# VH-VL binders against Probable molybdenum cofactor guanylyltransferase (mobA), part 3

Target 1, 202 residues: Probable molybdenum cofactor guanylyltransferase (mobA), of Natronomonas pharaonis (q3irt2)
Amino acid sequence: MGERTGVIVAGGQSTRMGDVDKTVVDVAGVPLVRRVANRLLAVVDHLVVNCRRDQQERLAAALEGLSPTFAVDEVPDRGPTAGIMTGLSTVETPYAAVVAADMPYLDPELLEYLFERADSHDAAVPRPEEWFEPLHAVYRPEPMAEACAEALEAADARIITPLSSLDHIVIERDAIVEHGSLRSFESVDTPEDLERARERLS

## First folded at step 11 (VH-VL; from t4 with heavy chain L105E)

Design v6
Fold by OpenDDE, fold request of step 13:
Structure v6 (fold): chain C 202 residues (1-202), chain A 120 residues (1-120), chain B 108 residues (1-108)
Amino acid sequence: as target 1 above (202 residues)
Amino acid sequence: QVQLVQSGAEVKKPGASVKVSCKASGYSFRSYYMHWVRQAPGQGLEWMGVINPRGGWTSYAQKFQGRVTLTRDTSTSTVYMELSSLRSEDTAVYYCARGGKYELEYFDYWGQGTTVTVSS
Amino acid sequence: EIVLTQSPGTLSLSPGERATLSCRASQSVSRTYLAWYQQKPGQAPRLLIYGASSRATGIPDRFSGSGSGTDFTLTISRLEPEDFAVYYCQQYDSSPYTFGGGTKVEIK
């Protein structure tokens, strides 16, 4: 059994949410990112947090006691592809789980399954519906980081671009439901999402 | 019902090592963090460290860093605490305590404790 | 580290009386990450309160927790004979997850 790393992409979410950082918002008495980290850390050996420089201090406070390694973006607001690249570039383990900072319902059992299925591939990526969930996937760090770098150099910030260049196995809906929950992919992006999260996690 | 059963009392010389076991039952072992807390005779409680459900991640109190090692065996639902370079002040009752389910939080269940005596 | 100071060190009361135990933190404990434990001689600690004010499963309603920031209180509304023990507060806001020095509730 090889060592594993968990990578939380926090900086990339800012661009998706209009440059508003809600990763440290309190959800039923616990910062959102801490809920993600606690669950992720259950199935990995190392924790990496990708973020902007201006986020680092408050994220460090929110994750006190977890001793994460921060992978700070040199250039902020380049999107999740840049965040994944930066985060994975610090990873030394054979595989890493990459997750968004705003998915509090992360299922460790699903991640465990993704790690298992990723074996001998560059990535294991879930596809619960028509689209992939690349911010809830397991990657071989070096190939994915390189693919992300190439995509960004080509001015293509879409995550699907680097993913399409990798030897990746797709985890379909039936397998996801068998080994986890579709709720794993639900993010907190709106005030309504936040209220639902507070109710569900209280 | 949740149970944490620890190994028996230990008597060690200064400089030696001790390894205490904590066998868990009655719940999903793979889902919970496990903590270790000790209590010297007539003294209060002292947190030592924590190990994650997978067993590959640990966090220790600064006081014990370099001397304590936490491990876990999922096949036997057992967590281990090894303390090296023992000193007389390490004489205490050592407890394993169940943490949260995928959360680092309070301790809801405790082992019965293991007495470790360090004397020359 | 966060240092928790409990007071008084010893509280002598009679059955039926109200017990008020204090736990003060050297710095603010955020998110109410404060727990209370009961320990009787020769036994492991037992969880009473978590989240500063939530009772653990099976804990009688005569036990209640309150407070925020740096000041927390455990109250036993009517002491029962089985309540005479040592009580510890603990913060799990930041590592190390420190305990208070304890308050011994003894029979007068």
Scores: ipSAE 0.785, ipTM 0.928, lowest interface PAE 0.6, mean pLDDT 94
Fold by ESMFold2, fold request of step 13:
Structure v6 (fold): chain C 202 residues (1-202), chain A 120 residues (1-120), chain B 108 residues (1-108)
Amino acid sequence: as target 1 above (202 residues)
Amino acid sequence: QVQLVQSGAEVKKPGASVKVSCKASGYSFRSYYMHWVRQAPGQGLEWMGVINPRGGWTSYAQKFQGRVTLTRDTSTSTVYMELSSLRSEDTAVYYCARGGKYELEYFDYWGQGTTVTVSS
Amino acid sequence: EIVLTQSPGTLSLSPGERATLSCRASQSVSRTYLAWYQQKPGQAPRLLIYGASSRATGIPDRFSGSGSGTDFTLTISRLEPEDFAVYYCQQYDSSPYTFGGGTKVEIK
């Protein structure tokens, strides 16, 4: 495998917890997004962060020393499909991981497996339960960014729609468990989730 | 094959301390959490605490806070559980159990158990 | 602290019968963080089910788990002689990572 890029999708309303930007909330001494980035960088060579413009300074501070490239959404709050498109448009490596900014349990071994399975395909997308996890997957950047752009032009902002035009493989629950952990997909959404993350990640 | 081999049975007097070892083999020791669980005679399982062998970070159940200490020696792939100020109710079988890789998870491999008896 | 209450305490059955074991949590537990273990006399526990319903490697398909929220179930569809043991549920959603009190499945 050649060089790899990881894209963190940090923009959008779902990254807020009340008035607080949860991407930079402290989790046992480390900002939430930095915990994701540290795990991602165990597998990839380049870090891209998709965000809103108002987050850029805070994210740069949280990710100091990791040399992120920022992919700022020109039109904020268009949902994850737009975030993926914007992030992947900056990628120059053959494959990129796309992960949400609120999944601090990201499993490097699972992600390694996803890169391996994506080879010769456009995407490798996990399905740990009923739904696909498009914000925890590996994509060929140009095909996926183009598919996202087409979905947005058609006024269909659903995150799953771009996959229908890609040569993608699905990583089912039993393969996920064999090659990693289901916790990889656990997000931090509530104050209770934060408290648990602080205990588990310190 | 993954193995967790614990030190042998101990007999202690009230007020003493005990230190139980758990030697791991067959996997990347630094990548997996190690938990400790005890079981009093005829009773259920009780979680005591966890150690991250990579950095040595620990977390303990409140009832053991101040009495239990988990340590590790990465050069020998060994975790130690020390329990101080022993009481008769600390008589139990003590297990080490491997948790998740990089994360806290269910316990997929267990040591054989170490019987600690506290009596005058 | 999340308390797990298992019922029944003892289940007396014959080989070939179905066993249904209940685990009730004092507050909601994510299915991702619910496991079941088997323990035979003089032995360490053995992982059976994780994520409420996923069988661990090497566990026969007669073992199945289900449930969500506060109510979880372990089912053994057709008891084999080696299945007579004590079964524990565990949550690892919130510290301390508590176990249920156990259900003993014994031969009638």
Scores: ipSAE 0.005, ipTM 0.476, lowest interface PAE 12.9, mean pLDDT 87
Fold by OpenDDE, fold request of step 13:
Structure v6 (fold): chain C 202 residues (1-202), chain A 120 residues (1-120), chain B 108 residues (1-108)
Amino acid sequence: as target 1 above (202 residues)
Amino acid sequence: QVQLVQSGAEVKKPGASVKVSCKASGYSFRSYYMHWVRQAPGQGLEWMGVINPRGGWTSYAQKFQGRVTLTRDTSTSTVYMELSSLRSEDTAVYYCARGGKYELEYFDYWGQGTTVTVSS
Amino acid sequence: EIVLTQSPGTLSLSPGERATLSCRASQSVSRTYLAWYQQKPGQAPRLLIYGASSRATGIPDRFSGSGSGTDFTLTISRLEPEDFAVYYCQQYDSSPYTFGGGTKVEIK
């Protein structure tokens, strides 16, 4: 059994949540990112958190006891592609799960399945509908980090660009439902989402 | 039904190590965190550490850092707690306790406890 | 670490009486991260309450938990003979997962 790393991408701006950092917002008594971390950590050996410098202290407090490694973006607000690149650049395990900090319903069983399916490939990426979920996927750290770097160099911040250059397998809807839940991909982006999360997780 | 069965009582000399086992059954072993808690004679409960479902991540109370090692064997559904450099103060009943399913939370099931006696 | 202080240390009551046990935290604890356990001599602890106010499976309704922040309470509405034991509160909001010192409920 090879070692695994979990990477939480938390550096995004909460434009629809005002000036509040939604990654540490209380969800039924627990910071949002902590819910993500606890579930992710169930199926990995190491935890990495990608964030902005100004978030680090708050995230460290929210994740007290988990002792994650922080991968801080040198340049903030370059989007998820930059966050993934920075996070994966610190990973030393053969594979890493990359998840967004705002999806508290992530299913560890689905992640386990993604790790299994990623074997011998650069990535395993869910496609629950017509779009991919690259912030809920398993990657080889070096190939993906390099692909992200190249995309950013070309001023293309879309995650689909680095992903398309990798040997990746797609996990379709039926397999996702079989091994996890579609709610895994629901994010907390709005106050309404937050209230719904509080209701569901209380 | 959920069961946690621990290994038998141990008698050790100061400076020695002890390894206690906790065999789990009746549930999805690979889905739950496992905690260890000890209780000295006539004293309260003391949390020692936790191991994640996969078994590759652990967290220990600072008091035991460097002396305690938690491991788990998925093939036998067993979790182990090893405590080294034993002292008389380590004399206690040691419990394994099931944590949350994919969550770090309360302990809903406990082993029967293992008495570890450290004496010269 | 979060220090949990339980009071009183010993509570002497008769069967049928109401028992009120206090657990105070040195700092705020998430409402969902406070548990109560019962322990009888020679036995492992048994989970009574989780999330400050949720009864574990099989726990009689005479047991109830309440509180938030730094002040939590376990109430036994009418003590049964089997309820005389030691009770511990525990927080799992932050590591280490600390326990209170316990309250012994003994028969008067």
Scores: ipSAE 0.767, ipTM 0.924, lowest interface PAE 0.6, mean pLDDT 94
Fold by ESMFold2, fold request of step 13:
Structure v6 (fold): chain C 202 residues (1-202), chain A 120 residues (1-120), chain B 108 residues (1-108)
Amino acid sequence: as target 1 above (202 residues)
Amino acid sequence: QVQLVQSGAEVKKPGASVKVSCKASGYSFRSYYMHWVRQAPGQGLEWMGVINPRGGWTSYAQKFQGRVTLTRDTSTSTVYMELSSLRSEDTAVYYCARGGKYELEYFDYWGQGTTVTVSS
Amino acid sequence: EIVLTQSPGTLSLSPGERATLSCRASQSVSRTYLAWYQQKPGQAPRLLIYGASSRATGIPDRFSGSGSGTDFTLTISRLEPEDFAVYYCQQYDSSPYTFGGGTKVEIK
């Protein structure tokens, strides 16, 4: 029996919708980050939330009753590589899912598949289209956190750089569609995206 | 302590619009949904809609879609309800009410009410 | 849309008597999302009961709520002069968040 952790990367720019922190905006009666957390908790046993210090109280309110551990970035807005490193540094389980805070359609069945495929490797990372989805993936915490730290010390904050030093499995589009939904990767970036999410999730 | 203070009574003619304010104090304005409820003379309570003060996003009862607009000003902790194309049946007391903190939606604090009279 | 039907429309009772108010839903409502409010003439509603049976802060223990599914009850065990008012039930299980039509409790 292997326990699992889910890490939500919520730190970073909150200005996409007129300087509003979109992680806590309402989606059909539920905060955006809480929709992600609820779906993640269908697959994992422990919840970690990476955030900026100025978000912590708002996120704690939005996630009341779910008992998250907060992994706060000491230096804000260093990009997703820093957020992944900070979040995974708190994880004590053998594997952790790492997901963005703005994907309210996160598919628990696909996440289950990613955990299964990551076994015996350092990571399972989807590539639904042209690009990898490092913020919708499963990692071995220590190797990935170390790779992120090395990239940041080399002043290379690109999220793909840590992956190149890991034993990782790529999950291509056909496998994604077979074991889940491509909607899992859809994010809420604009007011139009949010309006659509409210319709779909109501 | 928690307080919701609404703007004063309004008398309007049919076809006009009205904008009622609800100023919140004594709590974190951004942490709670704000609902609007009206009550026609001698009638019960009717839910109109809700706004999330953080993002400004709204949901309205079907009956009011297209006529009601909820907005907020976070700098003054104030929500506004605007109702357009007024008719005689819109004569009512309009209340703002604080909803729950993401988990529960019952209304624990209410404004004093604003009487809007629409007469021809 | 969930319709809440309250009965009776009016209760005429004397101080010291027990009042029993009914709220019936057109479909099942989770107890978590059922509340009761009191409204006196010229005043805003006041929360009494949430979660079908939990008293709000400062509400005296003569007010109690019960029920589940489609049938919910508010009981006032011993009416006080300040309890003569209109009482509304509300559900938040499904949008729109509807209210019952009210039960007026008046002095006989």
Scores: ipSAE 0.005, ipTM 0.430, lowest interface PAE 15.5, mean pLDDT 86

Design v6
Fold by OpenDDE, fold request of step 13:
Structure v6 (fold): chain C 202 residues (1-202), chain A 120 residues (1-120), chain B 108 residues (1-108)
Amino acid sequence: as target 1 above (202 residues)
Amino acid sequence: QVQLVQSGAEVKKPGASVKVSCKASGYSFRSYYMHWVRQAPGQGLEWMGVINPRGGWTSYAQKFQGRVTLTRDTSTSTVYMELSSLRSEDTAVYYCARGGKYELEYFDYWGQGTTVTVSS
Amino acid sequence: EIVLTQSPGTLSLSPGERATLSCRASQSVSRTYLAWYQQKPGQAPRLLIYGASSRATGIPDRFSGSGSGTDFTLTISRLEPEDFAVYYCQQYDSSPYTFGGGTKVEIK
């Protein structure tokens, strides 16, 4: 089996819950990003965290003991496409899972399935309904990073732009449900989401 | 029921290597971290390292960096701990201990222990 | 690393008495990631308490854990003959996941 990397995109998470960065907000006694990292780490060999410079210290504290590599955005607030580009540019493994920092329910079994389906392709991307989940997908680092760079140069920050240029396999709803859960894509964005997460993960 | 069954006692010379196995049963092997802890005669417990469910990620205590290697085989539900460049101070009972499900946390189940004796 | 200091080293009591064991950390243990284990001679450790105050499955209610930050306590409300053993605290907040030196609860 080939080595794998997990990339957590946290740099685009600019929302706050109270006075705390949402990426490190407490969810049933554990920082949000750490819950994501622990689940991701179940199916990968290396961890990369993409973030802004001002986030790095907080994230390092939240992920203490996991020793992730930080891929810091040179220019902040360029969106998730830039974060993916920066994160994947540091990856040396054939494939990497890219996940958002705010999805505490990501299913390692679904990620495992995505890695399997990505074989011989540039990407495996879930499409639970009419939309893609590019921040819960598996990519070849070099092709995706290059595609992201080109999209950004063209002033197109939408993730679908670089994705559309790749040889990608679409994982439809039925396969997602068979190998995981639709809850995998739920994010914590609001205080209401946070309370639900605390209840579910307690 | 959850069970962790370890390999038998080992006697080694200084400088040699030892590989201890831990066979798991009674639960989803591919979902849990596995830790190793040792205990020298009459002494306390000492954490050595951890391996993730996939088996490709490990973390070791600094004291054992470069000498310990953890591996796991999903097909046989077995985790291995190899310790090289053995010293007399490595004489101890070695335990595998189940960690968390998709979480690095406490150890809820333990193997019966494997006695490793290092003597010239 | 986080150093855990247990006290006393030895606690001599009679059956039916209350046992109070202390575990002090050299620095704050986040999220109450503190566990207690019981070990009898010739046996592997057994999990008693996790999350500083949660009893593991099958553990009698005479065992209770409390504390936060740097100070943690394991209490055995009424000692049973089978409770005489060595008890270890452990933090799993950060690597390395260190143990205390242990407290031996022996029969008086």
Scores: ipSAE 0.727, ipTM 0.916, lowest interface PAE 0.6, mean pLDDT 94
Fold by ESMFold2, fold request of step 13:
Structure v6 (fold): chain C 202 residues (1-202), chain A 120 residues (1-120), chain B 108 residues (1-108)
Amino acid sequence: as target 1 above (202 residues)
Amino acid sequence: QVQLVQSGAEVKKPGASVKVSCKASGYSFRSYYMHWVRQAPGQGLEWMGVINPRGGWTSYAQKFQGRVTLTRDTSTSTVYMELSSLRSEDTAVYYCARGGKYELEYFDYWGQGTTVTVSS
Amino acid sequence: EIVLTQSPGTLSLSPGERATLSCRASQSVSRTYLAWYQQKPGQAPRLLIYGASSRATGIPDRFSGSGSGTDFTLTISRLEPEDFAVYYCQQYDSSPYTFGGGTKVEIK
């Protein structure tokens, strides 16, 4: 009640690094997805994990003790827009954070700021560089899930399309740096990124 | 400036439960993990579990799973540790300790300790 | 779980001497997740070292930590009267976050 939910989008093809599901790879003793979850849970009260069915057992093990609710894509691999829709469809709180599963430096202070800025709007979405970060944002669940559904029905799976139909606030680079860290948006995509994360989080 | 103030000593009989409070001040209560550690007479430190005060997420050492419950009241900046089905081996000093702001880390501030004595 | 074995159990020394305390882990522990604490009688523990070698705020230069893998060391270069206490190592690499059994540093 008046509480917050965090949604981790862990499904889709972008969660692989070589032959391995990168969401569960070890980062200095902690699975990648768990690093994201720990930081998210510093700001939210409930955890939702969107995933493919084949990931559920591994993610449950990686997130032991964190009590996630799983939002499983019944039709896998429809991209992040579908993952956001599925995840947000399970949310009962007024606002939810939606974050990618591969951002181990997720900054709780910045996320707190995004929740504050989203108040009275449908979304607060960062733009640290040229592009929006829809998988590092706070949304009102129903409007965003509906917008995603409409985009998918129109055969436009681009992740930014739902934003055009929402009352959203853009959080520009200056505000991001003032209220958090740009590192919040760094992802683990390559073995080199993984080694860097292991050093930084060691 | 940072303070963790625990409730007073308790004497309990085997089979009872005890609930120890830890009131935090001087920092952002919601932003830091809170751990619980105990120390039996003449023995070392034993980690019991951790709570994230904002979300209420908890994790417990297997030894205490099912007997320990950590809860919090964010309006009073207080964490509670409840240990049930007490045995004489549970006689110890119980500490709360502040962990990391964003990660589970070392314990930089400790409460004064609460002595719990379990005797028949 | 990771077991930490500290040695010696008791170290009897005089002020001004160098103290060397050992902590051995049953499994490899990342240096990032190894800490040392000091505890005096009747008091709560105090953080000395984190990340195997980083001194906590306000901790004198005479305290230093080193080691990696399974073997870690706390060194007190010149013991002061206030350093006679029990010292614990802790790993926070994986749950449960275990402590060593302690090393008591006492006056000879």
Scores: ipSAE 0.006, ipTM 0.513, lowest interface PAE 11.2, mean pLDDT 87

